# VH-VL binders against q8ixk2r445to577: the designs that were tried, part 50

Target 1, 133 residues: q8ixk2r445to577
Amino acid sequence: FFGMLQNKGLTDYCFDYNPPDENQIVGHQVILYLCHGMGQNQFFEYTSQKEIRYNTHQPEGCIAVEAGMDTLIMHLCEETAPENQKFILQEDGSLFHEQSKKCVQAARKESSDSFVPLLRDCTNSDHQKWFFK
Below, E stands for the ipSAE of ESMFold2; O stands for the ipSAE of OpenDDE; V2 stands for 0.75 times the mean of E and O plus 0.25 times the DockQ between their complexes.

## First folded at step 3 (VH-VL)

Design D5 (framework fv_recaticimab; at its last look DockQ between E and O 0.81; V2 from the best seeds 0.00; counts 0 for: pae E 6.0 > 2)
Fold by ESMFold2-Fast, scan of step 3:
Parts: C-alpha cells; structure tokens; sequence
Structure D5 (fold): chain C 133 residues (1-133), chain A 119 residues (1-119), chain B 112 residues (1-112)
C-alpha cells in the first residue's frame, strides 16, 4: 500500500511530515494534518518489512517509536528494518507497533489545537483505524 | 545482467524541450527508484530528481522544479526525463541511475545522453 | 544542501604510487542509530558513466580491486589507491546520501 495514510475516526486527517529543513529529516515528530491530495509531505508507503516509509526524502524516512516514548518520529530507513520501525497494518485498520505492543491513535497534541499520531493501548476506536487513500 | 540503456544524442535550440529515455533490463523495474543526474562539459555531477516507478511519485531538485518532468512506462520498463525551456547552460550529458531502496547509492548508471543547446 | 569538497582537484602520479584523495562534508554523514557513514566513491573514465567503487565510506563494491580502500567518518573521508595501475587514471567523485544526493567537484588523477 502507498498513498495518504488517513484516519477513520478523525475524518479528513492524514499522516503528515513537514521537517523544518527538508534536507535533514531525522528526529522530528510525525503530525496529522488535513488531507490535501498533493502528495509530498503526506505520501507514505507500507512495505513488506512492516515499515511506513516517507518516500519524498532521499534517503527514505521510516517512522519509528523510541523506547519508552509514545510519539512517532522520523528515522532513516535501513537495509534491514529495526524493530522500532515495524508496524503491523491489520485487517481492521489498526497499526500495531510490534516492539511496544501498542496501537497508533489519532490524538490531540497537548496544549494546542493540532493533532498527532501517538501510541496507546489497543482498542476498537475508529481513532486507531487507518487506511491508504 | 542489469543494464540501463538511454536514448541517443540530441541537438536543440534555446526554448525547445528535450525528452530522454532510459530503458531498464535484468531486474524488476518497479523495485528500484530511478534518478537523473547531469554533467555539464568539464563540470561535476548534479542531481536533478527521481521517480518511484511503482507509484509514479516524483521529487525534483529545486533548481529544476519548474522545468523538469519525470515519467515512466512500466509496460516497457522505461523511464523518461523531459526538460523544457532549454538554455545554453543546459548543455550536458544526462544520466539515469538506479537507486537501490535501503541501499542508498547509484548502481548501475546509464551510458549517458548528450544534449547540446545552441543557436 | 550538504556541500561536498574534494582535494586535490587534480594530481599527477606514476604506476605503483600510493594515492590519497580527500573528501569533506559540510555536516556529519554519520547516522548514529546504525553507526554508518552515508558516503560513496565513484570512478569516471573519459566518455563513460560513473562506476561505484565504495559505499558506506569503506565497503568495497563487488569486483573492485582491493588496492582501493575508503576510510574516515563524520565529515572527513579518504579514498586510497595503494599501488596505482594504468587503468586507475580517471576522475574520482565522492557522494553523500545522508540527504538529497550531492557530489564533490571531482579529483582528476593524471599520468606523471
């Protein structure tokens, strides 16, 4: 799968990555923003290695969650995907982060009116259901 | 036997467009990104952009953003690079080069296409 | 853009000589998560396309003679040819792939 990664519950919001310097993508948080259909900062690919790749950058970015954290951050993709970059996209639309045993949920960013994907205990919430558009 | 074979040399007038082709063989065309790099006479190598042949997604260097279009035809394993509104300083050898996903270097390179822009 | 600078721009050498070419980046190319330097070296002969010699700063591409070696980390890298052969006279380029590709200006290796 590839395209815009949209949330079922937070309608019209997609995974979005817009680093301050587009030539240096490592370490910043992945956000959610209104789906615009223009690709670029919202174009992602789900791979057979269970990675969510940001194809707009060279080398490709891969979404990761660092140990003990709940935010999704951008790392560089590697020849063999490390465990912190592996997400299982399940048939019900859940994105299950294998290393932490948690699911990706659309959530409001603390102290702001913006939204971000965060790791949370897995539930049946539509805010934890994702699909490629 | 992985190889990239490019179209022949072109001579163009200023203001024209040129479209260079790059035919891939010996591997699954959609598994690798295709990049374009040019080299002006006596100069170094300059990256222009890439296409993901599977999705059709493209990313162009800011210097070429307004004039370059990269496309592909998966039925014939061929990538294309079109540069419009040509200027004399676009005279260069244009290369396509395969980019291995997860192994971020160029291998192989096409043989190059010489584009000469003169009045 | 990450700026790549090579030195020297040209050098003259004889068969059997040890040759070193230096490459500097405007920022570190070391990715600390995997401890790899995102740097490659290419050889280009007149009228031909570049050919990959070395990737990950020090890993030799299959089929490349062992007289070629890469070293360095972070911002300073070197390509060494331990005993120059006639077929080695060419232009050499370093390339970073830590971001959108940029190349050094090249080092032309000439017969003395």
Amino acid sequence: as target 1 above (133 residues)
Amino acid sequence: QVQLVQSGAEVKKPGASVKVSCKASGYTFTDYFMHWVRQAPGQGLEWMGYINPDTGYTKYHQNFKDRVTMTRDTSISTAYMELSRLRSDDTAVYYCARYHRGLSWFDPWGQGTTVTVSS
Amino acid sequence: DIVMSQSPSSLSASVGDRVTITCKSSQSLLYTSNQKDYLAWYQQKPGKSPKLLIYWASTRESGVPDRFSGSGSGTDFTLTISSLQPEDFATYYCQQYFSYPTFGQGTKLEIK
Scores: ipSAE 0.530, ipTM 0.838, lowest interface PAE 2.1, mean pLDDT 90
Fold by OpenDDE, second read of step 4:
Structure D5 (fold): chain C 133 residues (1-133), chain A 119 residues (1-119), chain B 112 residues (1-112)
Amino acid sequence: as target 1 above (133 residues)
Amino acid sequence: QVQLVQSGAEVKKPGASVKVSCKASGYTFTDYFMHWVRQAPGQGLEWMGYINPDTGYTKYHQNFKDRVTMTRDTSISTAYMELSRLRSDDTAVYYCARYHRGLSWFDPWGQGTTVTVSS
Amino acid sequence: DIVMSQSPSSLSASVGDRVTITCKSSQSLLYTSNQKDYLAWYQQKPGKSPKLLIYWASTRESGVPDRFSGSGSGTDFTLTISSLQPEDFATYYCQQYFSYPTFGQGTKLEIK
């Protein structure tokens, strides 16, 4: 699966990553932005290693959840995917983070007009449903 | 044995184009990225860009973005680098080099292709 | 681009000498998550392609003699040849891939 990773509940919003510096692509938060299909910032791949890969940059970035955090942060992909980078995209559209046992939910960023994907307890909310487009 | 074999030396006039080939063998061509690096006479190594042979996705260094085109033919495990609007300072040895995901080095390298640009 | 500053640009040495080449990066090459430095060293002889010597800053590639060693972390790295052999006279390059790859300007090791 690859392309734009779009939320069902938060209509027309997709995973988006735009690092401030191309020479420092790790450590920044993945956000949600209106789906625009303009390649580099919204192109993701769900790999056989259960990674959500941001492969328009080199080295390749993979979404990770750091210890104690509920945000999605860009890390470098590794030859073997680390546990904090493993996700399961379920048939029902839920995106499950294996290590935290939580689901990725589209949420409004506090005190902001922006949106971000956050780890939350798994529910049947459409805001926790995702699909590649 | 893993190896990259490049096409032969080229002599071009300014303004012309050159297309260098790099044939891979001994491994699954689409599992590794192919990078291109050049080296002017007596100078260091300069990264030009890469292609993902599986998807065809390319990334070029800004210095070459408007003049370089990287392609591949998966049926023959061959990568291509075309440089257009050649200038004298494009005279160099051009290398293809293999890169694997999750690593940070190139191995192996092609034997290099000498491109000479002169009027 | 991450700038790799390599020194010296050239040096002369004799067989049996201890040789040290330094490489400095404009930003850290240490990836904190896996604690690896995204730095490699290459050897290039005239008319030949670069040959991988060291990766992850300090790991020798298979087949590389023990006299070659890499050290350092973050922004400062060193390639050391403990006892120079005749076949070691060549040009050496450091290379980072913490971002899009860049190379040091090279160090030409010549016979004294």
Scores: ipSAE 0.815, ipTM 0.918, lowest interface PAE 0.6, mean pLDDT 95
Fold by ESMFold2, look of step 5:
Structure D5 (fold): chain C 133 residues (1-133), chain A 119 residues (1-119), chain B 112 residues (1-112)
Amino acid sequence: as target 1 above (133 residues)
Amino acid sequence: QVQLVQSGAEVKKPGASVKVSCKASGYTFTDYFMHWVRQAPGQGLEWMGYINPDTGYTKYHQNFKDRVTMTRDTSISTAYMELSRLRSDDTAVYYCARYHRGLSWFDPWGQGTTVTVSS
Amino acid sequence: DIVMSQSPSSLSASVGDRVTITCKSSQSLLYTSNQKDYLAWYQQKPGKSPKLLIYWASTRESGVPDRFSGSGSGTDFTLTISSLQPEDFATYYCQQYFSYPTFGQGTKLEIK
């Protein structure tokens, strides 16, 4: 799949990646922003290796969760997907992080009015349901 | 064998445009990004931009974005680079090069297409 | 853009000599998550397209003679040819792939 990755519960919010330097895409957090489809910030590819790729830039970025963390951070993609970059997009819309055994949830960023995707224990919440548009 | 074969040399006048083709074989064309790099006579390599052949998405270096268009035809595994409003300093060899996904260096390169811009 | 600076711009050497070419980047090419330096070296012979020699700063591509070696990390990198052969006459380029690709300006190697 390729497109904007939208949350069901937080209506009209999509994965968004806006690094401060377009030449340096590594190490910043993925956020949620109103879906608009403009520029390069909201287009991701879900691959057969279970990666969520930010491939509107080269080199490609892959979403990862570092050990012990709950935030989604941009890493460089590798030939064989590292375990911390593998997500399963289930038929029910849940987005399961394979290594941590947790689900991606739309959440309010602490100390702000902004929204981010975070890992949480899996539930049936619509805030844990995602689809490409 | 993985191979990129480019169209033949071109001679153009200033103000014209040129469209260079790059036909891929020996691999799945849509699985790898295609980049374009040029080299002026006696000079180094200058990156121009790329196309994702699966989606058609392009990204151009700032120096070229107002004059370059990169396209592809997946039915014949061919990428194209068109450079418009040519000027004499666009005289160069133009290369297509496959970008190895996940490893991010260029292999293979096309044989190059010489474009000469003269009055 | 990440600026890549090579030195020297040209050199002449004899068959059997050891030669070194340096490449400096305007920022670190070391990706701490995988501990790899995102730097490649290419050889380009007159009238030919570039040929990959080394990637990850020090890994030789298949079919590249072991007299070619790469070293360095972070911002400073070196290509070494330990015993120069007649077929090594070429221009050598470093290239970073940590971000949008950029190349060093090249080093022309002439065999005396």
Scores: ipSAE 0.127, ipTM 0.713, lowest interface PAE 6.0, mean pLDDT 89
ESMFold2 (binder alone), look of step 5: mean pLDDT 92; pTM 0.927
OpenDDE, look of step 5: ipSAE 0.546; ipTM 0.866
ESMFold2-Fast, scan of step 7: ipSAE 0.007; ipTM 0.576

Design D6 (framework fv_recaticimab; at its last look DockQ between E and O 0.05; V2 from the best seeds 0.00; counts 0 for: pae E 12.1 > 2, placed apart)
Fold by ESMFold2-Fast, scan of step 3:
Structure D6 (fold): chain C 133 residues (1-133), chain A 120 residues (1-120), chain B 112 residues (1-112)
Amino acid sequence: as target 1 above (133 residues)
Amino acid sequence: QVQLVQSGAEVKKPGASVKVSCKASGYTFTDYFMHWVRQAPGQGLEWMGYINPDTGYTKYHQNFKDRVTMTRDTSISTAYMELSRLRSDDTAVYYCARVGRYTFKAFDIWGQGTTVTVSS
Amino acid sequence: DIVMSQSPSSLSASVGDRVTITCKSSQSLLYTSNQKDYLAWYQQKPGKSPKLLIYWASTRESGVPDRFSGSGSGTDFTLTISSLQPEDFATYYCQQYFSYPTFGQGTKLEIK
């Protein structure tokens, strides 16, 4: 799968990555933003290694979750995907992070009107359902 | 054999445009980004930009972004680099070089280079 | 841009000599999550395209003789040729790929 990764519950929002420093594309948090498909910052690929790759830049970024954290951040992709970069996109649309045993949920960033994808206990919520568009 | 074959030498007048081609063979064209690097006579290597052949997305170095256009044709595994409004200091050898999306060896395969001479 | 600086700009040597070329980056090229340095070395002979010698700072490309070795981490890197051969007289470039590619200015290895 390749495209915009859109949320079923937060229906107008897509995974978005817009790094502030062109000399370093990694280390920043993945956000959710209104789906627009412009500028390539919303285009991701789900790979056979269970990676979510950011296909805009070279070197390419791969979404990861650091130990003990619940935010999704951009790491550099590796030839063999490490466990913290692996997500299982399930038939029901849930995006399961196997290392943490949690699901990716569209959530409001605290003290903000911004939205971000966060790891949460898996539930049958539309805010945890994702699809490529 | 993995190979990048570039078009032949060009002689242009100032103000003209040049379009260099780079034909890939021996590998899956869309699994590698295609970069363009130039080298003025007696000088070092200067990165110009790249194209993702899968999506068509391009990123240009700021020094070239107002004059360069990179494209590709996946049906013939060929990448193109067009540089407009040529100046004498654009005289250089222009190289295409690949970088793997799934194998990260930097520039492991280079084209043979295309000499572009800009003179009146 | 990440700035790459090489030294020396030129070096005269004889066949059988050990030669060392250094490269410095304006910021660290070490990605701490995988402990890899995003640094490559190329050899270029007159009239020819560059040839990849070393990637990940110290990994030799397939077919490259073992007299070539790379070392260093972070901001300081070295290319060593342990016993110079006649075919090694060329210009050598370091290149970072931690961000958009930038090259050192080159080191010309000349026959003494």
Scores: ipSAE 0.697, ipTM 0.903, lowest interface PAE 1.5, mean pLDDT 92
Fold by ESMFold2, look of step 5:
Structure D6 (fold): chain C 133 residues (1-133), chain A 120 residues (1-120), chain B 112 residues (1-112)
Amino acid sequence: as target 1 above (133 residues)
Amino acid sequence: QVQLVQSGAEVKKPGASVKVSCKASGYTFTDYFMHWVRQAPGQGLEWMGYINPDTGYTKYHQNFKDRVTMTRDTSISTAYMELSRLRSDDTAVYYCARVGRYTFKAFDIWGQGTTVTVSS
Amino acid sequence: DIVMSQSPSSLSASVGDRVTITCKSSQSLLYTSNQKDYLAWYQQKPGKSPKLLIYWASTRESGVPDRFSGSGSGTDFTLTISSLQPEDFATYYCQQYFSYPTFGQGTKLEIK
C-alpha cells in the first residue's frame, strides 16, 4: 500500500511528516494534517515487513514507537525491521503496533484543534481505522 | 474579534534581512497553521510557506527555502517571517494568513499586510 | 506547482450586471475521498487584504452575499456575481489548496 494514510473517523486528515531540519529527518514526531494530495511529506508506504516508510528521503525513514512512549517518531529503516517499527494494518482498518500491543488512534492535542497519531488501547473506534488513498 | 495584526512597513537595502511579525488574537494561536503569502506591486499572490505554531515545524516553497525562516513565540501568540539576502524584486506586501482547520481549508483570516521596500 | 489560470484579466461592467470569472487548474482539484474541490475565491480591494468569498468551489463563507456563487469541478471553475453592486468593484483571485497553495493571476473588475 502507498500514498496518503488517512483516518476514517477524522475525515480529511493524513499522516504528515515535517522535520524542522530537512537534513535531519530522524527523531521527530509524525503529525496529522489536512490531506493535500501532492506533498511528498504525506506519502507513506506500507511494506511486507510491516513498516510504514517515509520513502521520499534516502536513507528512508520508518515510523517507530520508542519503549514506554505513545508517540510515532521517525527512525531510519533497517534491513530487517526492528520490533518497534512493526505495525499490522488489519482488514478492518485498525493499525496495530506489535511491540506495544496497542492501536494507532487519531488524537487531539490537549485543548487544541491540532491532531496527532498516538498509541491507545485497541477499540472499534473509527478514529483507530486507517486507509491508504 | 479574530484578528492578525502585523508589524509596520519596512524599507531595506539589498543584502539586508527583514523580520515581519504577526500577532494573533481572539482564538487559540497554537490550534491553526500560519501561512505567509506575498504580493509584489501590481501582481498576484505568492505562497511562501507555513509554520505549525504548536510544534514550530515549518515548510517553505522551494523559491524561498534558502532565504526564509519562520518562527513563533507562543507566549505572545506571535508568528514571525524573516527573509534574508533581500533583492529589489523582494519588494512586496507580506501577509500572514490562517488556515481554517475545522470547517475551512482556505485562508479565512488575513493580517493587514506589511509593506517591505528594497531599494538602494 | 499547480498552475491556476484566470480569465479574463480585467473587465468593465455596470451596477446590476451579471458577471462571470473563470479559473482553470493544471490538474484536478477534486479529492475523491470527501468529494470536495479544493478551490477558493477571494476578493481584494486596493490597499486591503484578500477576503475569502467561496471555498470548496461552491460554499459561501459566512457573511458573503448570496449574489456571489461558485461552480465547477475538477479543473474548471467559475465565480458568478448575479447582480453587481458598487462595493463589488475589486480584484478577484482563485486559489487552489489541493496542494501547497497557488493563486490565479487575478481578475480586475472595474466600473469605468
Scores: ipSAE 0.007, ipTM 0.551, lowest interface PAE 12.1, mean pLDDT 86
Fold by OpenDDE, look of step 5:
Structure D6 (fold): chain C 133 residues (1-133), chain A 120 residues (1-120), chain B 112 residues (1-112)
Amino acid sequence: as target 1 above (133 residues)
Amino acid sequence: QVQLVQSGAEVKKPGASVKVSCKASGYTFTDYFMHWVRQAPGQGLEWMGYINPDTGYTKYHQNFKDRVTMTRDTSISTAYMELSRLRSDDTAVYYCARVGRYTFKAFDIWGQGTTVTVSS
Amino acid sequence: DIVMSQSPSSLSASVGDRVTITCKSSQSLLYTSNQKDYLAWYQQKPGKSPKLLIYWASTRESGVPDRFSGSGSGTDFTLTISSLQPEDFATYYCQQYFSYPTFGQGTKLEIK
């Protein structure tokens, strides 16, 4: 699966990554933004290694969750996907992070009008449902 | 044996277009990015862009963004690079080179190169 | 773009000599997560395609003789040929692949 990764509950919002420097893409947080289908910021791929790749860069970036964090941060992909980069996109649309045992949820950023994907306890909320478009 | 075999030499007039092919064999075509690099006579190596053969996604260097088109035909494991509105300073040897999507290694396999000559 | 600068642009040496080529990057090529430097070295002979010698700054590609070695980290890298052989006279390029690829301008190694 590849393309825009769109949230079901937060209608018309997609994974978005726009690093300040295209030559330094690691270490920044993945956010949510209106699905516009323009540019490279909203193009992702779910791979057979259970990675969510930011495949508009080389080497490709892979979304990771750092220890003790609930935010999605961009790392470089590796030959063998590390545990903190493994996700399961389930049939019901839930996006499950294997290491933390939590689900990715569309959430409002604290004290902001912006939105971000965050790890939360898994529920049946549409805000935890995702699909590629 | 892993190899990349490119199409033959081209001679073009200014303003014309050229399309170079690069056929891959001996490995899974979609597991490697295909990059294009050119080298003007007596000069260094210049990166032009790449294509992900699996998705068809392309990234071009800004110097070529409006003139280059990279495509692929997965059924025959072949990548293509088309350069339009040719000018004399496009005269160069054009290389295709692979990079592993999952190994992230450097350019380990190169095509033999395609000489493109642009002259009036 | 990450700028790669090689030194020297050219040099003359004799068979058996120890040769060192330097490459500098405009930003660090070290990825802190895996502690690898995304730097490669290539050899190119006239009329031939570049050949990969070193990747990850210091790992030799398969089939590359032991006399070739890469060292350095961050922004400063070196390619060393411990004892130059006749077949080693060529042009050498460094290349970063931490981001979209860029090459050094090359170092032409000529026979003295």
Scores: ipSAE 0.341, ipTM 0.835, lowest interface PAE 1.6, mean pLDDT 94
OpenDDE, second read of step 4: ipSAE 0.255; ipTM 0.802
ESMFold2 (binder alone), look of step 5: mean pLDDT 93; pTM 0.951

Design D7 (framework fv_recaticimab)
Fold by ESMFold2-Fast, scan of step 3:
Structure D7 (fold): chain C 133 residues (1-133), chain A 121 residues (1-121), chain B 112 residues (1-112)
Amino acid sequence: as target 1 above (133 residues)
Amino acid sequence: QVQLVQSGAEVKKPGASVKVSCKASGYTFTDYFMHWVRQAPGQGLEWMGYINPDTGYTKYHQNFKDRVTMTRDTSISTAYMELSRLRSDDTAVYYCARAPWRSYTGYFDYWGQGTTVTVSS
Amino acid sequence: DIVMSQSPSSLSASVGDRVTITCKSSQSLLYTSNQKDYLAWYQQKPGKSPKLLIYWASTRESGVPDRFSGSGSGTDFTLTISSLQPEDFATYYCQQYFSYPTFGQGTKLEIK
């Protein structure tokens, strides 16, 4: 799968990555933003290695969650996908982070009107269901 | 061990389409990007585009994006490049070439033997 | 597109000679964050597909004789063959992969 990764519950929002510096593409948090349908910063690939790749900028990034954290951050893709970069996109649309045993949920950023994807205990909430557009 | 085997030579008339195949063996087909590069007689190498065999995502050079379609069939480890509305200056040898996806867009470590496409009346 | 320029377009040399081929890019191929130059070199013999010789500007592909070496950084790159052998007469191409791939126009190495 590839395209804009859209939330079922927060229906107007898509995964978005807007790096602040073109020479420092990785290390920043993945956000949710209004889906614009143009790809660009909202274009992602889901690979058979269970990676969510971002290839709009060079070098290509892979979404990861660091141990003990609940935020999704952009890392460089590795030759073999490490466990912190593996997300299982399930039949029901849930995006399961195997290492933490948690699901990606559309959530409001603390002290903000912005939205971000965060790891949360898995539920059947539509805010935890994702699909490529 | 690694081999990329392409389909045979084609002779086409202007306005026709040609579809070239590239069968991969000796490695996991979905772990490497597959690019297409052509070479007109006596000329240099011209990049056309790539496909990520894992996801099916394609990226085409702007000179070809309105005429080229790249696809793959993972069940038989084969990539395809179809070029439509052929012109006489599309006469060239067409190569598939493997790129490590970690190199971004790629250097090409293995190449197919090439498929000669001749476009003439 | 990043434009790649090679020089010379052709050269004649004898077995045992040291041969140098130059490649210049229209913009830097050095990615500052990883300090890598996104440049490769290929050898092509008549009627054959290109063969990878060098990648990351200076890393020799496995199985390639050590008489082949790559050097340079940023916009200026060199392929050197330290002691030319009969099988080395071929056309050589540089290729950038900092952006979507583009090739130099080629350097034909001929017997003197």
Scores: ipSAE 0.037, ipTM 0.687, lowest interface PAE 7.2, mean pLDDT 88

Design D8 (framework fv_recaticimab)
Fold by ESMFold2-Fast, scan of step 3:
Structure D8 (fold): chain C 133 residues (1-133), chain A 122 residues (1-122), chain B 112 residues (1-112)
Amino acid sequence: as target 1 above (133 residues)
Amino acid sequence: QVQLVQSGAEVKKPGASVKVSCKASGYTFTDYFMHWVRQAPGQGLEWMGYINPDTGYTKYHQNFKDRVTMTRDTSISTAYMELSRLRSDDTAVYYCARHYKTGWPYYYMDVWGQGTTVTVSS
Amino acid sequence: DIVMSQSPSSLSASVGDRVTITCKSSQSLLYTSNQKDYLAWYQQKPGKSPKLLIYWASTRESGVPDRFSGSGSGTDFTLTISSLQPEDFATYYCQQYFSYPTFGQGTKLEIK
């Protein structure tokens, strides 16, 4: 699968990554923003290694969750995907992070009306259901 | 020089459709998104949507998505906005405006057409 | 939708006056990843299309006189005209482009 990764519950919002410097694509938080259909900052690939890749740049970025954190951040992809970069996209649309045993949920950012994907306990909420558009 | 030239004023009956054109010149048509914004008499500005002239991709504001269609013809550098099932409260000046493509669809609009007055009356 | 509120709705001023127009957004327009405020200001004269004056809250568009300046960040923004000229009597609009574009209701600047 590849394309814009859209939320079922927060229906106009997609995974988005726009680092301040395109030459430094590592270390910043993945956000949710209005789906625009132009690819670029919202174009992701789901791989056979269970990675979510940001393919508009070389070297490619891979979404990861650091130990003890609930935010999704961009790391460099590795030859063999580490556990913190593996997400299982299930048939019901849930995006399960194997290492933490948690699911990716669309959530409101505390300090603003903006939205971000966060790890939360898995529920049957539409805010935890994702699909490629 | 850079210009956006719109079609002339229209008078329509309720229930009809109107199609406004916006002809671009002085720049590469496919390098800029084209937005449509309207202004009712004595009122402020209301965004309707945009089209990417390169791909034909459109995004409409939810208030218009059931009645608006935006298209373009790259051979003549012209964008179109068609609004159907017109009501009296659709009486407004309709503007086209460009913004530079950056990968984000929402931007400031640096060049505007002169506007097309659409009057809906019986 | 992000709601944009301008004040005042109208003001009367004389040539040479310093005028200030404010714009408030219902949520922050500061994008933390690039540290930019997604706000623009436009001038509109009767029967004419809007003209871009300021973008990124404080950057003046090419050809716009130095007497126009923009300031502010987050939710509170200001347009200042340092010494009003006869051609400046117009309606001014702020616009956010952080999400679906929305405009303030406008501030009409009238001769005193």
Scores: ipSAE 0.000, ipTM 0.544, lowest interface PAE 13.3, mean pLDDT 86

